# Ledger of designs, part 13: VH-VL binders against q0aze0

Target 1, 268 residues: q0aze0
Amino acid sequence: MKIILVNNRFKENTEKKAQEIAGQLSALNVEVIIDNGLDEPYAGTVDFIMVLGGDGTMLRAARRYGQRAIPVLGVNMGTVGFLSNIEINELAEYLPLILREEYSLEARMMLEVAVFQQQSLLTRVFCLNELLLRSNSPRMLSFALEISGQKLEPYRGDGLIVSTTTGSTAYSLSAGGPIADPQLDAFIVTPVASHIINKRPLVVSPEREISLHLLEEREAIIGIDGQIKMDFGAENRVLIKRAPHPLLMVNLKAKPFFTSIDRSLQRQ

## First folded at step 2 (VH-VL)

Design bc3 (framework fv_bermekimab)
Fold by ESMFold2-Fast, scan of step 2:
Structure bc3 (fold): chain C 268 residues (1-268), chain A 124 residues (1-124), chain B 107 residues (1-107)
Amino acid sequence: as target 1 above (268 residues)
Amino acid sequence: QVQLVESGGGVVQPGRSLRLSCTASGFTFSDYGVHWVRQAPGKGLEWVAAISYEGSNKYYAESVKGRFTISRDNSKNILFLQMDSLRLEDTAVYYCAKEFYDSSGYWRDAFDIWGQGTLVTFSS
Amino acid sequence: DIQMTQSPSSVSASVGDRVTITCRASQDISNYLAWYQQKPGKAPKLLIYDASNLETGVPSRFSGSGSGSDFTLTISSLQPEDFATYYCQQYDNLPLTFGGGTKVEHK
C-alpha cells in the first residue's frame, strides 16, 4: 500500500506529526510519500491520501490530487473545520480500518475553472469550494454572467462567487448564500455586495456552464478556494463547469453536518 | 528551510536604474503572490508592489507607478523589481514578502515570510 | 487610500508592564488587520492576523482585539525581547497600508 501524507509545512506541529505518522505507517509496511507543499505533486500511483491539517490543507490536497479518483481522508490537527472526518488522536483507532479498506466514500463535486484571454486558454485549475470574483479597488465591478449560454442582465457590485455545495459554508456563506447539503450536486451563484437589490443567490444544475467577464476596465481578482489569486481584467473570461471527477472523501465515522454548522454559527 | 533573500541594492544617482532580486527557497514559489515593501531609514513600512502567483497581474503604489516594474520567474524561484527614474524619496530598505495563508488555507495580503532587506541609497 | 493611524508613536515601559498599542483605520476594514514586530536591523515578524488570531510560535502574552476601525495590540507582561517597533497593517483593500509604528522602549 502506498499513501500520500499531505501536510502544511508552514505549521511546525503538523510537520513533526507527519513524520511521526509516516514512521508508524512504514512500520506497518506502508510506503509513504510526504507532500508538504514544497514540491510538485507526486506523479506516481497511490492507494490513499491522508490530509493532516485543517480545511485549508484539504483544499490544497483536493486541488493537487482530487481528479485522480483516490480516497482522501481529512485528519483534523486542532483547527475545527468541515472537511476533516477524524481527529488526530483517533487515527490509531481507525488505522486498521484504513489498511483493510473498510470505509465508505462520499463523492464531493469539484469545479473546473478555465481562464481565457479572449480565445486563448491561460490556465485551468480545479477546486473544491469556490471561485470568487471581486473588486480589488473601492470601485464596484460591472460584469456579465452567462449560464449555459443564457445572458443575464449585467451585474453591478463588489463581485460574485460560484461555489460547490461543499463550498456553501465558506465564502458563499459570508456573502449571504444558502447553506447546502454537501450530498447535493449543484452550483451556488452568490453575489458579493450587489448594488442591484433584486440579485439573489442562484442554485443551478451542476451540468450548467458558467462564464464571467468584465464589462468595464476595473481592478479585479479571481480567487480559487481562497488559496490561488489571479488578476482579472476586461480582456479575460472565465469558464466554470463541473470537474470530470469528484473528490472521493473517506467516511470512517458519522459527522452530523447540520448540527455542526448550526453550532459553528452560534459560536461566532 | 523557508526563506526569501534579496539582492541588488546599492548606491545610485537620481534618475538612474536598479534591479532588485529576491530568491525564494523552501516553499512552492509558484503557489503564492509576492510583494515588495520598503522602509526609509528611521521611518515606517510602505507597500510598493505585488505580483500574482503566475505573474500575469501586477499592482503598484501610486508613488512608483510608471517607474517600477515587478516581475517573477517561477522556473528559478525569483522575484524582480526593476526600478527606473529613481528619486531621492525612493531611499529605503526593500523587502520582498510572501502572502500569508492561514492554517485553513485562506489567503491574506499580510506577510508571514520576509527577506532580510536590501538597501537602496543615493550619493551626490 | 485607507489611512492607518497608530498611537502612541513611542511608549516607555519596564519588564513586566502591560503595554497597549492602538491602531485606527480611516474607514471600516472589518477584521482585515495584521500586527508586526520589528527589531532594529531586522525584517518585520507577523504576530497577529484577522485582528485577533495569534500566529503560530508567537507567545500568548501578545493579543489583538477590535473590529471595524479601532484596533488594539496588547502585551500583557513585557519581556526583554519585546522592546521593538510594532506596526499594524490593513489588507481590506489596495493599496496595502501600514500604521506609522509604535516604538516600545526602556524607561
Scores: ipSAE 0.006, ipTM 0.510, lowest interface PAE 11.0, mean pLDDT 86

Design bc4 (framework fv_bermekimab)
Fold by ESMFold2-Fast, scan of step 2:
Structure bc4 (fold): chain C 268 residues (1-268), chain A 123 residues (1-123), chain B 107 residues (1-107)
Amino acid sequence: as target 1 above (268 residues)
Amino acid sequence: QVQLVESGGGVVQPGRSLRLSCTASGFTFSDYGVHWVRQAPGKGLEWVAAISYEGSNKYYAESVKGRFTISRDNSKNILFLQMDSLRLEDTAVYYCARGWYRSGSFLPYFDYWGQGTLVTFSS
Amino acid sequence: DIQMTQSPSSVSASVGDRVTITCRASQDISNYLAWYQQKPGKAPKLLIYDASNLETGVPSRFSGSGSGSDFTLTISSLQPEDFATYYCQQYDNLPLTFGGGTKVEHK
């Protein structure tokens, strides 16, 4: 069995804990690859991915490895989050179940984001939460939104979010989007500070293709899961569709989504 | 009580070398990434270099890359900055600072700073 | 590099005044912004992290706001010990960058 341990090298105790866990797994005849997020993703085949950290580390792991159809377990290292399943102090208890493959998997859709300049593909990335198109200056954006070839009336405002259902509780929620059951597959399209009062969030089929481009030269960026930022100009076009594979999240214990989000929304 | 104490600053000649030290106490030094930040007289703050808590990962500002080397000795709770090929533009108070890392961020803000050590030039 | 622009570079104020300092990032840094206070001849001291979270031991008259690229530090009622230079810092990307500073000085 080969396992990737994903951690954040700059966070205290994470590298030492990753080395400790790697040593314990090696003693059990498990091959371990440590990925601290700074180098290229491991290119070989692996059987399991263990993410040591909070939601941010999980988002990075999903972007790097989510398309390989490999089980991914979030192990919380002391920060509260929605994407982890067990706490670090529970790992020893659950390790035998992991090694015997005694767990269930939850599929979470991902976005495929392709950025073009004219007809040339500049980059292709995957993400678990959302793509954000946002002005990078005090000026509003004017941009075109197409959904499966259907051209909507131009948008004018600070930007737009295209989110998965997993991302419904992230930036989309802050911009006025709905809370979605993460068991559903859908795109949530949420305007950011639109000047058109009848532009509402849209919930659309995950089989649709979403296209965005600027109608005027403006300083804009696209953001991926709040972690990657790319310049976006009038010469660029972005195409968003459902990624070929969902992220396969490991469930070792029940995590009640609705009660967790309800409690979170009551905090100021 | 968390303390960071810099030493090794002084008067140097251009082109020479100087080694700064920062001694940490009151916390588990080996659990934290630590940084050097400098401030020229009457000017603002400029980040210089960072080292990860285990010591294997190092980052530098472009202005010092290739001339400065950051290192640490976790057994003695000491951070170092080896400064080679010193230039007049390196005149500053040098602070060591402890990095505090936000969830979801790979980079820190600084919760504790030393009192600084001054590097100046004679010629 | 992410450029951090502070405004104003200096402000003259009296005890009891409300003081507002602005920090603008050249790109979206989410809420990865900290504010520091530096008194003459002393090291900087952390006041605010994650744009709006008050560091332990910092008086409640200090507050931070903003997200994305525009941020504000407010001192609701200036005290004698608050005359200092204030710096913002982004920690979204390397190199770590600071604003140019805002000196709060006696009127």
Scores: ipSAE 0.000, ipTM 0.413, lowest interface PAE 16.1, mean pLDDT 85

Design bc5 (framework fv_bermekimab)
Fold by ESMFold2-Fast, scan of step 2:
Structure bc5 (fold): chain C 268 residues (1-268), chain A 124 residues (1-124), chain B 107 residues (1-107)
Amino acid sequence: as target 1 above (268 residues)
Amino acid sequence: QVQLVESGGGVVQPGRSLRLSCTASGFTFSDYGVHWVRQAPGKGLEWVAAISYEGSNKYYAESVKGRFTISRDNSKNILFLQMDSLRLEDTAVYYCAKDIRYFDWLSTYYFDYWGQGTLVTFSS
Amino acid sequence: DIQMTQSPSSVSASVGDRVTITCRASQDISNYLAWYQQKPGKAPKLLIYDASNLETGVPSRFSGSGSGSDFTLTISSLQPEDFATYYCQQYDNLPLTFGGGTKVEHK
């Protein structure tokens, strides 16, 4: 068996805990690869991915490995979030189930984001939560949104979010988007501080292609899962599609989505 | 212009060693993974080995694992393939190929640029 | 390993013909497929990536289609410079694997 441990070396205790867990797994004849985010992802075959950290570490793991159809388990180490399934102090209890493959999988859609300069592909990334287009200055943006070849009336405002259903509780929620069942496959398109009163969040088929480009020369950025920032100008366009493979999340323990989000919103 | 130039091929006896080099120019070598792909005479393409952009991760086809070692020198823009315990089945033109780098994922291992190839043959 | 099967192994065609080459993966590789052209004595040249995206500088007569496990490369109107061997390659997982090649020959 071969497992990748994904951790954030700059969070308190994560490196020490990752080494401890790697030692325990090696004692059980499991080969361990540690991914601290310092080099490119491990490209060989693996059987399981264990993410040690919070939601941010899981988002990185999803971008790196989500397209490989490998089971991914979120193990919480500190900050409570929505993408982990068990706590670190529960790992010893659940480890035998992991090694015997006694768990269920939940498929979560991902976005495929391609950024072009004129006709040339500059970069392609996958993400679990969202793409954000946002002004990088006090000036509002003027931009075009096209959905499966249909050109909408121009947008004016601070930006736009294109989110997965998993991302519905992240940045899209803060911008006024709906809470979506993560079992559904859909894009959620949420305006950020629109100056056009009737621009509402849209829920669209995951089979659609979404494109964005600026109508005026402005300083803007594209953000991916709140972790990657790219400059975006009038010569750029972005194309967003459903990613070819979903992220396969491991369920060892029931994690009720709707009661969890309801309680979280009540406590804010 | 992007260019990859292989060298070091030649005639070898079975069981011996040979080292191939690939010199890169026209792009930021340290930003990209680079691969060795071989082609036996009259046969198709076979992926041999890959090395990550900083050299930390190395990958091999099962047929060469334990016998071949891929390495790179980013200060000189050179990729190497050290071939030990050579077999007649290793007879091929060896190509150096550049992959496409995207943020945070591996589904970019198609090759936009290839070298001209260097031939490895056997005398016995 | 993911096995890539190309058919036919060779095809005889004339300038102006429509040529189709198929590639089948032994498992679902989504759209992680590239097509290459190789002329005798030369290195392969990228034509198509992500199953259907045309590489810059490649003539529009080349097109790719398919998803999952079945893929097609089409040359809509064969030109003299298109007589070559064509290879598909999956990059869904390591090891990277190529099809056996399809040689496009003149009649």
Scores: ipSAE 0.012, ipTM 0.477, lowest interface PAE 8.8, mean pLDDT 87

Design bc6 (framework fv_bermekimab)
Fold by ESMFold2-Fast, scan of step 2:
Structure bc6 (fold): chain C 268 residues (1-268), chain A 123 residues (1-123), chain B 107 residues (1-107)
Amino acid sequence: as target 1 above (268 residues)
Amino acid sequence: QVQLVESGGGVVQPGRSLRLSCTASGFTFSDYGVHWVRQAPGKGLEWVAAISYEGSNKYYAESVKGRFTISRDNSKNILFLQMDSLRLEDTAVYYCARVLGRYDFWSGYSDYWGQGTLVTFSS
Amino acid sequence: DIQMTQSPSSVSASVGDRVTITCRASQDISNYLAWYQQKPGKAPKLLIYDASNLETGVPSRFSGSGSGSDFTLTISSLQPEDFATYYCQQYDNLPLTFGGGTKVEHK
């Protein structure tokens, strides 16, 4: 078995823990590839991906490996979050199940984001939570939203979030979007501080194509999962689609989504 | 409009702890990664630590790893640096700075900096 | 770690002079380089990002060039307010590293 351990070299105490776990796995005849986030993603085939860290580390792993249809397990290192399935102190108990492939998989949709400058593709990225379009200045944005070729009335405000159902509890929630069952496939389109009273969050089919562009020359930023930031101007256009493959998340123990989110909101 | 204000610096004894704060205003704090950068008297700039927009990813310079802890409270627009086991070599003006990168929020350049807070040692 | 070597460490110049400051990275950093200006007792101020992009509000006499490992900051006609220390910074990889600084001082 070949496993990728995803962690971050500069994240406090995780590099030492990753080396300890790699040693334990090697003793069990598992070949281990360590991805600390500083190098290019491992290009070879692997059987399993183990993410050591909080939700941020899982978002990075999903961006790097989510399109490969490989099981991904989130192992929490002490940061409270939603994307981990087990805690680090539980890993030894679950290793035999991992090695025997005795677990279920939960498919989580991902976004494919393509950014254009005029007619030329600048970049294509995948993400698990959301794309955020927002102003990078005190001036509000005026922008166009199209859904499957249907042009909506112009948006005016601080920005817009296009989220997966997994991302419904991240930025979209803070902007007033609904909490969505992550087992559903849908885009959630949530305005950020809209200056038009009639703009509401939209829930649309994941088969739809969403495009955004500025109607006025403004300084704006596109943010991806809160980890990638790209300049966005009036000459730019972004196209958002459902990614070809979902992230396959490993479920070793029941994690009750609704009670977890309810508890989190009460503690907020 | 955009403002970062550091506080918490002062005179400290070796081996003690100190907590620095940086209060942000004039922008959506939770959209940005932020850094701590220090400058020893008469010396150049040295990156100390970074934290992602959500606070889930924290990064440290090797010289402070295990001694310093970066954290943030997005509900109050405050960045913190908890400095434990302070050494004479930690004498510096500490700046907080907002990070902009083309690709990653924590690996970038800084467009706004605070005024700095001085950490120094008693005889 | 990526080492940033800045030269010269100081330069004496007069108002109206063309000033050139060089920064060398120990490895290829593409265009992930920024330049900052710092006056005594003040915080650094961003001048240039992505090697050649001028920050909003920065005078056009400042320009940046270079890619890979060799970078240059140029001040085409030095003004009285430009006497300061200048730093380059790479952001290709962690840890973030700065050059040693170049002090532009009165002749």
Scores: ipSAE 0.000, ipTM 0.438, lowest interface PAE 13.9, mean pLDDT 86

Design bc7 (framework fv_bermekimab)
Fold by ESMFold2-Fast, scan of step 2:
Structure bc7 (fold): chain C 268 residues (1-268), chain A 123 residues (1-123), chain B 107 residues (1-107)
Amino acid sequence: as target 1 above (268 residues)
Amino acid sequence: QVQLVESGGGVVQPGRSLRLSCTASGFTFSDYGVHWVRQAPGKGLEWVAAISYEGSNKYYAESVKGRFTISRDNSKNILFLQMDSLRLEDTAVYYCAKDSRIAVAGWYYFDYWGQGTLVTFSS
Amino acid sequence: DIQMTQSPSSVSASVGDRVTITCRASQDISNYLAWYQQKPGKAPKLLIYDASNLETGVPSRFSGSGSGSDFTLTISSLQPEDFATYYCQQYDNLPLTFGGGTKVEHK
């Protein structure tokens, strides 16, 4: 069995805890690869991915490894979040189940984001929550949105979010988007401070392709999962579609999505 | 230099099948949607079918839907049009045309065209 | 379907003449319109895209104007090589549709 252990080296005590867990796994004849975020993703084959940290660490793991169809377990290190399944102090209890592959998997859709400049592909990135297009200045953006070849009336405002259902509780929620069952596959398209009356969030089939480009030269950025930022100008275009593989999240104990989000919304 | 070269046209009998090919060079074929456009003798241009750059989305004119199948092989830079249940009304020069816009969900204008291949019927 | 109507269907002109061809869409297509030139026995060639942008390598005597539903192609001083059939094409929505063509022929 080979496991990738994903941690954030710059978080207090996470590097030390990762080394301790790696030692424990090695004692059980498990090969361990540590990904602390500084190096390129591990290119070899692995059987399991264990993420130590909060939601941010899980989002990074999903971008790096989510397309490989490998089980991914979120282990919480004391940070409140939605993407972890067990706490670090529970790992010893659940480890025998992990090693015997006695767990269920929950598939979570991901986005494939391709950014072009003129006629050239600049980058292709996968993400679990969302792509955000936003102005990087006080000026509103004017931009075009196309959904599967259908050209919508131009948008004018601060930006737009294209979200997975998992991302429905992240930036999309803050911008007025709906809360979606993360077991559904759909894109949620949420305007950010639209100037145009009646621009509402859209929920569209995950088989749709979504494209965005600016109609006027402006200072804008593309944000991926709130962690990656890229400059975006009138010469750029972004294409968003459902990623080929969902993230396979390990479920070792029941995690009550609806009661968790309900509690979060009522307690301010 | 961008080139599109059609082949496979010829004389057929009504009800039979014919497969057209278009070989592309001079651009990154896998980044662009490609189209078939036809022109009947002495008539205007008619859009027939389109396929997205990755091959997953296919679109057809109502007149050919259910009879024609568009496909592509990005490893060989070839576009195909499989034409089944051919009718006399399908008599035309068939042009392969490159979409102008890279890797987007929408469809645009045609910046390059092939020389065309004639499909006609025997009696 | 978006219907594209061109007028005139043919025009007789002499070298040096100004030629204007019109294209009307059955609905608002913004600026999503292209113009093509087709010479006898040849494939069409792109002249103008996004209603008014001249394609690289196309002579400056060609110009396009209009937005919404009414568009024009103008040839400011007709040259011998400009005798051809001209087509407009909308790309606002599928199916993609062409005008019926305008044949520019010798007087």
Scores: ipSAE 0.000, ipTM 0.444, lowest interface PAE 14.3, mean pLDDT 87

Design bc8 (framework fv_bermekimab)
Fold by ESMFold2-Fast, scan of step 2:
Structure bc8 (fold): chain C 268 residues (1-268), chain A 123 residues (1-123), chain B 107 residues (1-107)
Amino acid sequence: as target 1 above (268 residues)
Amino acid sequence: QVQLVESGGGVVQPGRSLRLSCTASGFTFSDYGVHWVRQAPGKGLEWVAAISYEGSNKYYAESVKGRFTISRDNSKNILFLQMDSLRLEDTAVYYCAREKGWLQLYPYYFDYWGQGTLVTFSS
Amino acid sequence: DIQMTQSPSSVSASVGDRVTITCRASQDISNYLAWYQQKPGKAPKLLIYDASNLETGVPSRFSGSGSGSDFTLTISSLQPEDFATYYCQQYDNLPLTFGGGTKVEHK
């Protein structure tokens, strides 16, 4: 068995804990590859991915490995979040189940984001939560939204979010989007501080293709999962569609989504 | 296998312009941020400029801001440094360097360097 | 800007000696520090990153330590190929800044 251990190198406690866990796994004849996020993703065959950290580390792992159909387990290191399944102090208890492959998998849809300059593809990336288009200056944006070839009336405001259902509790929630059951596959399209009061969030089929471009030259950026940032100008276009494969998240411990979000909203 | 090869350096006269190039091979150039670092004769290393993997974010040392422009052509695996209004204090070997982070926007440390290209003045 | 002060500026050493080089940051940079080796006429080569992690292919006689603002590079038993200039670099914030360098030369 070969496991990738994903951590955040720049948090003092996570590197030491990753080394301890790697030693424990090695003693059980498990080959461990440590991924701190700085190198290219490991290209070889692996059986399991263990993510040590908070939601940010999980988003990095999903971007790097989410399209490979490998089970991914989030192990919380003390940061509150929605994407981890067990706490670090529970790992010893659950490790035998991991090694015997005694767990269930939950599929989470991902976005495929393609950014163009005129007719040329600049980059293609995958993400778990969302793409954010936003102004990078005090001036509001004017931009076009097209859904599966259907051109909508122009948008004016600070930006737009195109989110997965997993991302419904991230930036989309802060912008007034709905809370979605992450078991559903859908795109959520949420305006950011729209100047036009009647622009509402849209929930659309994951089979739709969404495109965005600016109608006026403005300083804007696109952000992906809050971790990747790219300048976006009038010569750019972005295409968003469902990624070919979902992220396969490991469930070892019951973590009811609805009670978790309810506690967050009530600030219990 | 990873290689960075600088070119375009030479003897220039004060006030003129010069364009440096760095050609990358052996890795997916479009996935990495790349930097220019210079070294004056007999002196230490000085960071000059950086450009993110997709080309949208550019950073400059204060001493070159407004005079130098960093750019890249991902289709040809080439990094550029356009140097305008050259001054005596710009005399240095200019190195092209790859930042360690894959698909990152923020510079880190450098895992690969080119051999450098010398920019100097006549007389 | 974050200033990196490196000491000593030069050290005379013999093969087999333990060599210690110090780097001090003007503010807390956590562990965001790298060490490079540069031989005359050649490009710098990465030795250590994140203050203490050895780059692949670098001999185990090289080690780094420290956190916050005080950092040390140690060569436990100097070899003939180790005579070079060594630089530290912080990457906590822009602009990126390097130490002034330490030249390790023959006694």
Scores: ipSAE 0.000, ipTM 0.446, lowest interface PAE 12.9, mean pLDDT 86

Design bc9 (framework fv_bermekimab)
Fold by ESMFold2-Fast, scan of step 2:
Structure bc9 (fold): chain C 268 residues (1-268), chain A 123 residues (1-123), chain B 107 residues (1-107)
Amino acid sequence: as target 1 above (268 residues)
Amino acid sequence: QVQLVESGGGVVQPGRSLRLSCTASGFTFSDYGVHWVRQAPGKGLEWVAAISYEGSNKYYAESVKGRFTISRDNSKNILFLQMDSLRLEDTAVYYCAKGYRDYVWGSYPLDYWGQGTLVTFSS
Amino acid sequence: DIQMTQSPSSVSASVGDRVTITCRASQDISNYLAWYQQKPGKAPKLLIYDASNLETGVPSRFSGSGSGSDFTLTISSLQPEDFATYYCQQYDNLPLTFGGGTKVEHK
């Protein structure tokens, strides 16, 4: 068996715990690769991915490995987020189940984002939560949104979010988007500070393609899961579609999504 | 415009070493993983090696592992392939090729290729 | 390693013919497949990426289809400049692997 441990190098307690876990797994004849986020993703084949940290570390792991159809387990080391399944102090209890492959998998859709300059592809990236288009100056953006070739009326405002259902509780929520069951596959399209008050969030089939481009020369950026930023100008176009593979998240214990989000909203 | 130019090929003796280079222009070299792909006379394409954008991660085909070393100099926009313990079966045209921005094996093909440089052996 | 099996190894055709080349991956590679054209003495040129997306400047007579493990390159009406060798290539995982090539030659 070969496992990747994903952690954050800038958190010393996480590095020490990753080394400890790697030693325990090696003693059980499990080959361990540690990915602390600074190098390129591991190129070889692996059987399992264990993410040690919070939601941010899981988003990085999903971007790096989510398209490989490999089980990914989120192990929390602090404040419980939406993407972890067990706590670090529970790992010893669940490790035998992991090694015997006695767990269920939950599929989470991902976005495939392709950025073009004129007709040429500049880059392609994957993400678990969302793409954010936003102004990088005090000026509002004017931009076009097309859904499967259907041209909507121009948008005017600070930007737009195209989110997965998993991302419905991240930036989309802050911008007024709906809370979605992450077991559903859908795009959620949420305007950011729209000048037109009647622009509402859209829930769109995951089989559709979404494209965005600026209608005026403005300074804007594209953000991916809050972790990647790219300049976006009038010569650019972005195409968003459902990624070929979902992220396969490991369930070792019941995840009470609706009670967790309800409690979170009451604290706001 | 993107341009990749290979050099350093030639006629060598078996067991000797050779260093290939590839000079890049027309794009931000330090943002991209780059690859070496070879083609033996009259044969198909074979991926040889790749290096990440900062040079920290290096990958090799099993046939060259332990004999070839890939490296890069981002200040000069140059990719290298150090070829040690050369064998007759290494005879090929060697191409350098541009990969996806931050990933060696990402979801993007090899979009730009150099002209190639020939490596052959004398008897 | 992901093995790419390309067929046929050669095809004899005339200008105006429809040419179909197939490529099979040994495992699911989704749509991470490219097609390249190589003319004698020249470097390969990217034709199609993501199984079906035509690269800028490539004529519309070229098209790609397929997903998962089975893929097809079609040239709807062969032109004189299309006599070349064509290669498929997966970029789902390392090592990058190519098909054996299909030589499109004059009858």
Scores: ipSAE 0.000, ipTM 0.393, lowest interface PAE 17.1, mean pLDDT 85

